# Miniprotein binders against a7ua95r516to809, part 168

Target 1, 294 residues: a7ua95r516to809
Amino acid sequence: ASLSLLSISDLVPDLQFIFFWMSNAIEILYFIQQKSPAYMQTIELMDDKAGSKESLLSATISANEEAMTILEEVIMYTFQQCVYYITKTLYVVLPGLLDCNPFGTEPSSEQCRRAAGVCVCAVCVMPEAVRRVVSVFQTTSDLLQQYQVHSEIQSQMFAYLFFFTNVSLFNQLIDKGPARGWFQRSRVLQIQASVKILLDWAKGAGHNHLAQKFFAKFCSTVTILASPPQQLSQMSWKALCAEHPSLKPVQLHRILTQYQLMAELGPLPIWQPSSEDEAYIYRTVDLLESFENH
Key: E = the ipSAE of ESMFold2; O = the ipSAE of OpenDDE; V2 = 0.75 times the mean of E and O plus 0.25 times the DockQ between their complexes.

## First folded at step 12 (miniprotein)

Design dj9 (at its last look DockQ between E and O 0.84; V2 from the best seeds 0.75)
Fold by ESMFold2, look of step 12:
Structure dj9 (fold): chain B 294 residues (1-294), chain A 95 residues (1-95)
Amino acid sequence: as target 1 above (294 residues)
Amino acid sequence: SLRKRAEELERKAEELKEKVEELRREAEEEGAPEEVEALLKYAEEMAQAAKSLARLAEAALERGDPRLARYLLRAAKILLDLAELLIKWAEQMKE
């Protein structure tokens, strides 16, 4: 069946409405939380002629608390809608990052030339597959800033987007990597370079801490796979677990198995799992990551 | 029904804003206590917030999102009821 590619540009009108609602709800919530206490203090100082001031204060507190609860629900609902739209575009564009060659020439420069006579953004000088991912992040950042969304909500949005990206890339690499040849060393180095471009964008956008935190599993995987055989073969299982705490035993075991196959190494005793981990290395239910935070 | 409710809440919020403006003029002319002015200012802020929420709910209905509109109207109703209570107290204290 024919299906138009989902692009972030096609979703901007919908996202604009959702960010507008979210921003307004946050503003009213902020007013109740931060500015209403001054009015409450004045009410507290009132002369209580009929002994009913406590009733007014109680009703006011109750109304504020209930309104804040509902506004938090609005913020959560609109946040989830934003995530829904944005992750649908990420789902479409992320697989290309695993297939692209960031070291080679691509027609991405010609696409930028057709749209504009001069390249004025960082996305125009990078591989098309990476540019499409960066464009989703950049468009999201631009919308959050345009609508003056509170910085804590902006951080939560990018924390989730980086989490989603990490889970998607890791799962595809582990699940489809053998069939797609993604564990070959030349391919791993290309993937590493592409991820570096994403990490550089995140640092320049002020999200370095979030990217370091939420990309840890995928980055650890690529770091191991990109390591020279002379260097990696000197690392014990225990040492690798210590250097890469984000990897579950079954995940580390699978990565080392693929490394051994692609580097044409025989079995290495130093990579034997500890007795403590031996029971876990075959748990296929733990191999892939969930899109839910635990 | 939901669209009618959104329009009604917006209209009532505007009516309360006009009532607050009239009461504030009367309170200033009569030299009413600072507490009456504070209640009226608070009521005005709550009525304005309720109006904003009702207008956002109308926009949500135009987009076809009645779930979002219901949340917004629940909040609008609460703030509007609070504004009415504050006005009632201000009126009693002017006497």
Scores: ipSAE 0.695, ipTM 0.910, lowest interface PAE 0.7, mean pLDDT 84
Fold by OpenDDE base, look of step 12:
Structure dj9 (fold): chain B 294 residues (1-294), chain A 95 residues (1-95)
Amino acid sequence: as target 1 above (294 residues)
Amino acid sequence: SLRKRAEELERKAEELKEKVEELRREAEEEGAPEEVEALLKYAEEMAQAAKSLARLAEAALERGDPRLARYLLRAAKILLDLAELLIKWAEQMKE
């Protein structure tokens, strides 16, 4: 099936199995971790009547350690599989978020219309493009809860998904934004509103800190681009760096350069990079974010 | 085959659980030390965990993931071996 047709709903059956394995592996791992110390202590306190107590203890320790190691590998494997499928779905739906006009009269999703009344829930009032993204995260959340996956693993899952989302959106905006007109103030405001809806969802889902942390680059970019020329032109390079520490010098420089072009601003000496940053603004390899650094 | 191995491990796990129950009954009748019961309980729990892992492996095979199945079966085998060792010790302590 073409990636373009893949919805999160299509992946649910496969994801359910993966989450099932992951959850069960975590449960068994946790069981071993909790029980092993008590049983080892019991063995240590036993009389050496049945032979070498030390041998039994050693064998017990080794078996538990090896089993736990394998279970950790199972957990990591299943985790990676989940991430793989979910991120594929995100890859398909995320571009729509940048093109979304949340202020437009897009018809409410047909799915909520079939219930007796206009559902005014936060999800139902979302633009379709935003809803699709949120649906991926919500489905993930629901599955994690359904299978009672350990909270730490849930947090790691969302951390990675938000990271992936940020990298994807940031890179698309930086790379394609000028050509697609996403740097125009009106379009930026649409993007900002769409992202706000996503962040509000994340907040409601209990992932506010993670969302703020991992969306920082994209949010900073959007914030700068959404700033009025009169305001932004009064901010020095140093001030912008300080306000947006998530942005590398090369990234900030690119954003400001494109902003200048879009706003038809002449060269602004106040945006001149510091002597310390001057060498870094030309590091084009650092312009786009990498998916590998998480 | 991996499937056959999974079935064998599941069967073995059940056999070990039955052996635990047998030994527990005998230990109670003979007035065996409390340590015997502790070992038997540990063996039972390990056998049960192994059984669960074997079932998960079977499911993985059904879904076409032999890699996952191999991990699960390896873990199951380790736990069963431990259970067997614990049972042997329990038997020796009962005498």
Scores: ipSAE 0.751, ipTM 0.920, lowest interface PAE 0.6, mean pLDDT 91
ESMFold2 (binder alone), look of step 12: mean pLDDT 87; pTM 0.854

Design fj1 (at its last look DockQ between E and O 0.63; V2 from the best seeds 0.74)
Fold by OpenDDE base, look of step 12:
Structure fj1 (fold): chain B 294 residues (1-294), chain A 83 residues (1-83)
Amino acid sequence: as target 1 above (294 residues)
Amino acid sequence: DPKEKVEAMLRAAERLLEEARKALEEGDFERAIELAEQAIWLIMRAMYEAEEHGTDPEVDLKLYEIEKKADQILERAEEELKK
């Protein structure tokens, strides 16, 4: 099937199967971990008739260790399969987020219209491109809840999905942004708003800390690009490095160079890298993020 | 007039910001968050409208300043709700 035809809805049956086994394996593992000490104690309290106690204890320990090892492998495998399928669907829908205009529609919520006059919050009409991305995350959340997957595994899943999303969006913006006009300030403001809708969803879903952590690089990039020229032109290289610590020197330098070109500012001495960073701005290998660093 | 629209949005955001500040001072952190978030969304839209219609750079700076103040209120209120 062409990647373009893969919706999260098409993968739900396969994901349900994987989540079922993942959840069951976690529950069985937890059961063994909780009951094993009591079983060992029961064996230890038995009358030691003819050395049978020590052999039974050793056999029970070995059987529990083997079972736990197998269950951990099942959990790891099923987790990786879930991530693989979900990230494929994200890969298809994420480019649409960069082309989305969330400002094209009026607020649907009367409360938002009355309070702020104009709103693009989660209560208002979510743009279709953002909705498709949110739907992947929401479906994942719903499946994790449906199968009562342990909270730690849920957090690890979302951490990876946010990481993947940040890397994908960042790399696309840096690589294709100039050619696609995504560095134009109006387009940047659209991207910023689209990502904010996603972050607001993550906040509502209880993943605010993870979202802030793993989206930091993309958010920093968008924040710089959305800044007024008169404001950003007053910020030194050192100040920008301090405000955006998630950006590598080479990344910040690229962003500022593209901003300068887009805003027609000419060369700004204040944005010149420090002597310490000067060697790092030419490390083009560090420009794009790797998917392997997680 | 697009300029008048942006200026009206700016004034509305300033009101929301002041209400958010007041809520923060009163210890109503949930309300402060709500108002700050509304201000931010309004500012983001105002910035977009200003950019699309070629608005005065001074207005753009004012919008930016309000956004930063709203973010500060939001951050402070969220920190207080975690205690």
Scores: ipSAE 0.779, ipTM 0.932, lowest interface PAE 0.6, mean pLDDT 89
Fold by ESMFold2, look of step 12:
Structure fj1 (fold): chain B 294 residues (1-294), chain A 83 residues (1-83)
Amino acid sequence: as target 1 above (294 residues)
Amino acid sequence: DPKEKVEAMLRAAERLLEEARKALEEGDFERAIELAEQAIWLIMRAMYEAEEHGTDPEVDLKLYEIEKKADQILERAEEELKK
């Protein structure tokens, strides 16, 4: 009952109002920025008369500065409010992604069957947990497009949402994974499939570059954990760092420790940190990511 | 039989990958993408089924190799389609 206020559908009326004013403020700011240089150049070509040219230039600069300051404040405030409400909704729904099973549904299509010679679904039925996350992203995208928000602001919005999603999923996996069994490879393969649904949504929505950039840490984690033991055991620490630059040494060390435990590869560490990284692999203060900066 | 199910999925994924490679060579990049994506999903399902049964290391590694090849075809086709 009390959590119904965090549903994205409950927030749509407020978000519509906020997006409307953000879009208007952005358009007015763009107009002033585009017009200001040309108008100032026109004033500079005017005949000077008792200092009127200097007075007009000064007044025009001052008026443009006031307007741009106000508009920037409106844009920042409205952007911050959107991010605040949307990420509160995401925070509630994201943990379920780690516990769902996308392989529990096997809808068939004749097209998939004929192409593969076996009943293979090209589209799986989304688990409810994945559907909730996709719904937040899709609703946000629909609203941004409905109110014609400038494409650069749309990209910045999804950059923040993907960053938030990455931090939330990574921290939950690292913090709760041992107790919840999330480092078991069968669970990791389920998580990988759920994340692929999100990545496919992002690609179809035109945000592939942003998703690849801002999901990198969580995706690297899942990729390592999903790897066959024979393949991963042959990779050096240096090679893993090179393939997964988004992971801090303490994070990579923790992931590999859990991998070795779950894959039952014995108690002797397989992956030896480089001399440069050895100082950092036990810095637990660096283990979890901050939601506040990236 | 879980091992037979996984082996059947592996063979189906190999067929899809060969068809994707042919589509890529023929310049049908949209079909190559579609086939590579189908192969990737089938491989992910096969890896999950294999893990639930207790994996044969050889099968596990084959699934990994085919997935890597499917990723390469997907990347190549998507790059060509942007042209």
Scores: ipSAE 0.773, ipTM 0.928, lowest interface PAE 0.6, mean pLDDT 83
ESMFold2 (binder alone), look of step 12: mean pLDDT 80; pTM 0.751

Design fj10 (at its last look DockQ between E and O 0.54; V2 from the best seeds 0.69)
Fold by ESMFold2, look of step 12:
Structure fj10 (fold): chain B 294 residues (1-294), chain A 83 residues (1-83)
Amino acid sequence: as target 1 above (294 residues)
Amino acid sequence: DPKEKVEAMLEAAEELLEEARKALEEGDFERAIELAEQAIWLIMRAMYEAEKYGTDPEVDLKLYEIEKKADQILERAEEELKK
């Protein structure tokens, strides 16, 4: 497919073609793996005349190894192509999550519950920016199901898509957050709600464990930033590291620095890094995440 | 009055949490999940409104604590439903 067609709907025919060949290669590989022992057993039943049995066994082993290698290469290549097209689309739509307001609409009267003389509604409305991201995930899921792609490959696909989403959102927040006002607590609370919509989609789609694992860094960041000052100011550096093991020392330090600025807090001795971590809080090369660390 | 709205949302969230706890104890795990999720979304909106209009830090902490309790009920109910 052409790179000028970055919408997921325009890429579906090309993705269908790629998924078709990936699924076929997986099925053929599985068949060879199941049939290879039976074929070797058939060779062992042959009479050995002029060493033909040993030559046939050696040739069969070589042919199986060559076929397995070719099929594994095809599967890897097609997987990478799917990921390439899907993540290019995903990269375009993800930044909108950081700017949308999931609380910005009045829900219908059917969704309201009255409390204390006012109509209080608990329903969160899906913003267009969140819908665009969900559409990429849902379209991917639909295609994987349509072509009956093996469940392990489906899991690997979503593991990478969630990893990519986490890296993209985290890097943009860290890099652009100060200039864009994304560290303001009201904005963080909006981001938290938008991420919960994505996590709820992942749970409903059967990918909860993958989402929990691969969104961990971004979720930890948002959880810290959303915390009330009275709660967060009572947590030591060591306690924060233990609660948020996905954050590198330089990342946690940067997040706490932004939190102090927005909450107008002075330096807190309880947030001083441990002696082990003190050398690492200035490693700016480790601040942003790589898209290649899967 | 924004402060009054936030405190009304806090009160409603406490009621939803108590109903969720009761449903969990009675073994109605699907209802417990539904009520806990409603409480969580109400709390998230309440925190946003409280931050936007400036509210009592005591209310902010209370919303945080109720959210944590709702998360616990949700987790337990989902775990029991898988049985």
Scores: ipSAE 0.742, ipTM 0.917, lowest interface PAE 0.7, mean pLDDT 83
Fold by OpenDDE base, look of step 12:
Structure fj10 (fold): chain B 294 residues (1-294), chain A 83 residues (1-83)
Amino acid sequence: as target 1 above (294 residues)
Amino acid sequence: DPKEKVEAMLEAAEELLEEARKALEEGDFERAIELAEQAIWLIMRAMYEAEKYGTDPEVDLKLYEIEKKADQILERAEEELKK
């Protein structure tokens, strides 16, 4: 089946099965961890009949360790499978986010209409392209909650999904942006608004810190590109590095170079890399983000 | 007129910003956040409209300044709610 036809809804039955086993394995693991000390203490309090106590203790320890190891493997495997299926769905819908115009529709709320601005706030109708992305995350959240998956595992899941999303969007923007016109300021503003809707969803879902952390690179890129030329042209390389620490020198240099071309700016001496960064701006291998660094 | 629309949006954003600032000063951090977020969204729309129709660069800078101020209010209010 072409990846293009896979919706998150089509994966729900398989994901439900995986989440069920993941949740159960976590619960059993937790139970063993909590009860093991009490079992060991109970064995320790038994009458020592001819070395049987020590052998029973050793056997119980070994059995618990083995069980815990197997459960950890099940949790890891099920987690990886969930991530695999969900990220495939994200891969299909994420490109639509970069082409989305969230400003194309009138605000749904009267308050947003009265503010003379078409608000793309959470009260407004979410653009279809953004809704498709949010639907993947929401479905994931709903499944995690439905199966009462441990909060730490939920956080790890969203951390990875946000990481994947950031890498995907960043790489697409850097690689295809110039050719697609995504570096045009009007398009950048659309992208910024689309991502803000996603971030607002993440905030509402209780994942604000994770979203801010893992989207930092993409957000920094979009923030620079959305900046007025008059403002950005006054910022030095050092200032930009300090304001956008998530960007590698090669990435910042690429962004600024493309910005300069788009804005038809002459060479800006203040954007010249520092002597320390000069060697790093040529490291094209570091330009795109890797999916393996998580 | 697109220019008039952007100017009206700028004025409305300034009003929201002032209300957000007032709410922050009064210790109504939730209201400050709400108003600051509304201001930011309005500014983002105004910037898009300004860019689309080629409005005055000075207006664009004003919008940027308001956005930065709104972000500062938002950040401060969110920090206060975490205490």
Scores: ipSAE 0.748, ipTM 0.920, lowest interface PAE 0.6, mean pLDDT 89
ESMFold2 (binder alone), look of step 12: mean pLDDT 80; pTM 0.748

Design fj11 (at its last fold request DockQ between E and O 0.61; V2 from the best seeds 0.70)
Fold by ESMFold2, fold request of step 13:
Structure fj11 (fold): chain B 294 residues (1-294), chain A 83 residues (1-83)
Amino acid sequence: as target 1 above (294 residues)
Amino acid sequence: DPKEKVEKMLRKAERLLEEARKALEEGDFERAIELAEQAIWEIMRAMYEAEEYGTDPEVDLKLYEIEKKADQILERAEEELKK
């Protein structure tokens, strides 16, 4: 059933239902955690003439524990369902970021002014492929706010969406990039601009820190690939590892190899891996990322 | 000419960068952010245009350096607004 869902707007009714119950479960859990101690204290002050105080206290503790367990399971389940629907949409729209041309038209200052609080140049005049991705993030933000979902849960949701975006784009670039010409520098510069539009959305929405943390691997990859040869050739393997800690040795090696091929550079001595990393640059099992969160 | 187009973009980015620097010094952090972002986008367009018409290494590096300076102004202005 889920294979036919290609637009976030088609999912809104289902997402509204799930967000409603998730938000309610969170509010009830909060009540139990914050208000239940006062009720327990009332029981402790109760007259214990017939011994009913201990029985009532025990039953109350057991009921509270059962209720909190059920609510935590509801929250986890509804969160997973939201993520499932949203990431199915993201999976369909994300590849378009690698194939679009954000430089097809200059943003007008009039259109940039309308988006000034969110993005200086992008939200009103972005390529359709980028708009589809931003729309998923924006719709998610709107729903979380509409149902007043707790800020910590909102942060976890966006952390996962950036993580998913990171893994999806990185894996597709590594896997399909050579055949699709995605490592050519003009194409990388297009991809960099498309990514900046999404990052500008994240900054305007207050999620810059989550994007910086969970979208790091793909962003580092694009930053390296977009760098001028005169600049990148001055950076040693050690310096690149330090500047881009999100990249595993096999991943950095693969990125530099593609860069050398496209820039028609011969092997550079300063890009030779450290002796510590040399054993790891051919570990192809580490090349692609998993969508599973450890 | 494509080369003239890229040089025009470079000069515009340099103007925007200097205006952003002045706005930062004057404490107008919102304006500094706006101008730095415009400079960054102009540089990104210029770098793409230069790549499409044949990369001049000196222009390419110059665009990169302006972009990095604009990034620094942006970061500084955003930090000041948090205060």
Scores: ipSAE 0.770, ipTM 0.930, lowest interface PAE 0.7, mean pLDDT 84
Fold by OpenDDE base, look of step 12:
Structure fj11 (fold): chain B 294 residues (1-294), chain A 83 residues (1-83)
Amino acid sequence: as target 1 above (294 residues)
Amino acid sequence: DPKEKVEKMLRKAERLLEEARKALEEGDFERAIELAEQAIWEIMRAMYEAEEYGTDPEVDLKLYEIEKKADQILERAEEELKK
């Protein structure tokens, strides 16, 4: 089946199964951790019949340690499987976000399924391309809540998903942007607005800090590209580095070069990298973000 | 006239910014956030329309300045709500 046809809705049954086992494994692990000391104390208080107490204690400790190890493996495995499936769906829908025009007047005719009336929820007002991305995150949130997954695991899940989203969007913009016209300022403004809708959703969902942290690189890129030429042309390389610390020198240089081409600006001496950064702007290996560094 | 439309949006954004500033000064941080966010959205729409219709660079710069001020109000109000 072509990956292009997989919606998050198609994966919900499989995800439900994985989340069920992940949640159960966490609950059992927690139960063992809480009850193990009480069981050990109970064994310690038993009459020592001919060394049977020490053997029983040792066997119980060993059994608990083995059980906890297996449960931790199940939790890690199920977490990885969830991430794998969810990121596949993100991979499919994220390109649509870069082509989205959120300033279009077409009212989303889709009524919110939650209200019998006109729902004014942010999701119902979202452009379809943004809604598809948000739907992946919302479905993930709903599943995590449904199965009462521990808050730390929820935070780790969203951290990774935001990381993946940022890397995907950044790499696509840098690599395909020139060919797709995404460096045109009008298109950049559309992208900026689309990402803002996503970030506003993340804020409303209680993930503001994570979203701001993990989207910083993409947001910095879009912010630079959305800047008026008269403003950006007055900013030095050093000032831009200081304002956008999430960008590597090679990345900033690439963005400014593309901006210059788009805005039909001549070479700007003020954007010349510092002597310290000059060696780094040619490190093309560092231009795109890696998915492995998380 | 597209220019007139952008100018109207600019004036709306300026009003929202001033209201946000006032709310911040009054200690109504939630309202300041709401108004600042509305100002930012109005500016983003105005910038897009200005770009599509080739609006005066001076107007574009003014929109940018208002955006920066709105962001500052937003950040300050959000910091105060965390205390």
Scores: ipSAE 0.748, ipTM 0.921, lowest interface PAE 0.6, mean pLDDT 90
ESMFold2, look of step 12: ipSAE 0.745; ipTM 0.920
ESMFold2 (binder alone), look of step 12: mean pLDDT 80; pTM 0.758
ESMFold2, fold request of step 13: ipSAE 0.750, 0.741; ipTM 0.923, 0.920
ESMFold2 (binder alone), fold request of step 13: mean pLDDT 80, 80, 80; pTM 0.768, 0.766, 0.767
OpenDDE base, fold request of step 13: ipSAE 0.695, 0.700, 0.690; ipTM 0.901, 0.903, 0.899

Design fj12 (at its last look DockQ between E and O 0.57; V2 from the best seeds 0.71)
Fold by ESMFold2, look of step 12:
Parts: structure tokens; C-alpha cells; sequence
Structure fj12 (fold): chain B 294 residues (1-294), chain A 83 residues (1-83)
């Protein structure tokens, strides 16, 4: 109903609460795990003449098991809630990346001419749609750092956010691209630049390895679509599959079909799928990605 | 004259690429990364403008090849900097 309720800024108070408890639960779990072996060793050294050693050891094991189970559930629940709220916001802002122009006004204008040289100003490069997505990532990063969330959990959070972003952008492009003109090469080049801004943010934030891994499908798609016809027409189906292992046969086939339409190329024999892949290029169940894989 | 406008951006990207390669050879990996990134952005804008103006396909292929070389310099410099 309210678009302002879907913005990351409106969710910050709820996210602060969730991150606070998630971080505390992780620290308590870590403390128990480090302290528990030493405490068990202390119990083992106790004199057991009255049988209290066996009772204390059994009670300690039971209490540790119950506490660790509860904390693990809290951590899992709070992580899932963070992901839920952040991805709701991300889902709203991601489609705009496919429609924006990061290159801006013609370079002949006095302002754009200064920006077109060796240094590109942020005004000509980062449109509002890209800023909205970066804001979600940056706000998430700032909150994780503010609450000193363990680095492994921070990595898992961004792994999922990048996965979600990849699936959302890929599915939108495949579903809406033909009707929206997103397969026109000038548009693909704009999309490539918009994604480059996101990749640059991820690199500067220390998440380059995660972005390279989880954006692979969408990046492969854009790389193929941006390629000059003279270069792409020399690549066989086998070569394209090898260069872009993240793409399923049905996905690669759909991408090449759209490329042929936009580049006004006739069918190319070199792009014919292998006999084994031929069985898979029509599996429409595999065309779109699932958000539930991670 | 759209051909000259795109070719000017091509030449700017080539200069940035040469400077990036020199920085890489000199072991100035942070400068090599910055210059390679600037070349990549110049190339991306030039490719967009070449497509928009409808300039010849040979320019398009040259921009693609320079982009690939800039990517290689960037990857190499980033690997060296991590050492």
C-alpha cells in the first residue's frame, strides 16, 4: 500500500532491533562454546565420592544443549527476518535499474563534456534508480557494522542479497525485456553500466568475491547481449556454454534468440545447441530462477 | 561529426589503457587499477555513443577489444595488490 513503508529508511528501526538481538545471540553462543569445554574439564576434575559429579555433568550438558538450541533458533529467525525486510525493499527498487540511463545527457553539453573525460562525475553516472539500490546495500552494510555483527554472518547476508538481486534482475529481463525494449543494444549497454556501478560498490565494500559469484548469471547475460555481432557470431554454442557456465541451456538459447532479433541476424549454424543440450533448450520450467534456492 | 566524437573517446580510452599498463609494469598497482577503471568507463560510454550514433561496426569491435585489455590489466593489478 504505502511505498514509503517499503523504503530501507522506514525499515531501519525494525532492522536495528533485529540486528541488535542477532548480534547478541551470536556473541552469547560463541561465549558458551568457548567456555563450555573448560567448564566440563573442571567438572571432570571434581571428586565424585558423593555422586554429585555425574549429576552436575549431566545437568550441565542438558543446560548447554538447551541454551545452544535456543540461541541457534534466535540467530536463524533474526537472520531470516533481516533478509525478509531487506529483500522486500530491494524487490521494489531493482526493476528501475533496467529502465535508467547511467550515461545521462549528451556529452556535447558543457556539464556532460567535463564529465565525459577521464573522470566521470557522479551526477552523470549514478541515476536515481541505481542510487536507490546502492542505498539498500549501503544501509545494510552500515547497520551490520554498527551492531558489530560477526563477519561470517555479514558475508552470508550479502551473499543472499546479491543472489536475490541476480534472480530479480534476470527474471525481470527475461519476462519483461521483449515488451520493454530492454534487449535493444543501446539499452543493454545502459544496463551494463548500471550493473557496473553495483559491482563497483560491492568491490569497495569488500564483497567482490561474493558479487562475482552471485551476479554471474545476470552478468553473463548482459555480457553476451553487449557483445559486438562480429565477435559473438564467431563463438560456437559450446564456446558460449564454456564461457558462461552459470547459464542453463534454455536461458542461453533465449538470450541468443533475443540477440538475433535485435541485431537483425538470421539463424547461425554455429549457435545450434549440441544434441545433448537440444533436449534442454525448451525446458521452460528452467527459464526463470527461483528465489527459494538459498 | 559523430564518428570523430566516438573516435576521440576511443583515443582517450587508449591513452588511459597505456597509462594503466605502464603503471602495472612499474608496480604501482593502485594507480593501474584506477586508470584501468577510468578506461573501462570511457569505453562503456563510447560503446553506448557508437551504438546511439550508428557509427561503423569496426569502431564497435575496437572498443570491445580495448575493454577486454583494460579488464585484463585490472584483474592483474588487483591480483598483485592482494599479495
Amino acid sequence: as target 1 above (294 residues)
Amino acid sequence: DPKEAVEAKLRAAERLLEEARKALEEGDFERAIELAEQAIWAIMRAMYEAEKYGTDPEVDLKLYEIEKKADQILERAEEELKK
Scores: ipSAE 0.761, ipTM 0.925, lowest interface PAE 0.7, mean pLDDT 84
Fold by OpenDDE base, look of step 12:
Structure fj12 (fold): chain B 294 residues (1-294), chain A 83 residues (1-83)
Amino acid sequence: as target 1 above (294 residues)
Amino acid sequence: DPKEAVEAKLRAAERLLEEARKALEEGDFERAIELAEQAIWAIMRAMYEAEKYGTDPEVDLKLYEIEKKADQILERAEEELKK
């Protein structure tokens, strides 16, 4: 099947199988870790019949260590497979987020209408493009809960998925943004609102800290691009670096250069990189984020 | 008039911001968060409409200032709920 046809729903049966084994392996690993000391103590309390106790203890230790190692490998493998399938579905739906206009729909609730805003609160009709992304995360959450996967593994899963999402969105924005008009302030405001809906979902799902951490680079980029020209033109390079520490100098320089072009601003001396950063702004290899550095 | 609509949204956001501030001062942190988030959404729409319809740059700056204040209230209220 073409990657374009893969929905998260199509992968649910395969994911269910993987999550089942992952959860079981975690439970067995935990059981061995918790019971191992008691087994060792039981062997230590046995009558020492002619060195059989030491050999039994050694054999039991070795068998437990081997079992734990195998279980850790199973957990790691199943985790990687889950991530692989889920990130494929994200890869397909994430581009739609950058083209989404969440302001095209009227607020569904009267409270949201009274706020005179797109309240894209959970009560508001989520745009289809955002809903597709949220559906991937929600399905993942539901499966993790259904199989009672350990909370640490759930956190690691969401950390990686948010990381992947941030890298994907950031790279697409930086690479394709100028050509697609995503650096136009009206489009940036749409992107900002779409991402806010996703972040609000993450907050409601209990992943607020992870979302804020792993989306920091994309959010910083969008925040800069959404800034009024009058405000941003008053901010020095040093101030922008301090406010957006997730951005590398080359990334910030690219963002500001594209902003300048879109806003038809002349050269701004205040945005000139520091002497310390001047060498780094030409490191084009650092412009796009890598998926490998997680 | 699109300009009047943006100005009405600005005024709505200002009211929400003030209510959020009041809730924060009263120690109703949950309400402060709710109101601040509503203010932020109101501002985001107003900024989009301002940009789309070419409204006064001064209105855009005011929206930005309100957003910044709403974010500060939100952050403070969230910090207080963690204690």
Scores: ipSAE 0.747, ipTM 0.920, lowest interface PAE 0.6, mean pLDDT 90
ESMFold2 (binder alone), look of step 12: mean pLDDT 79; pTM 0.729

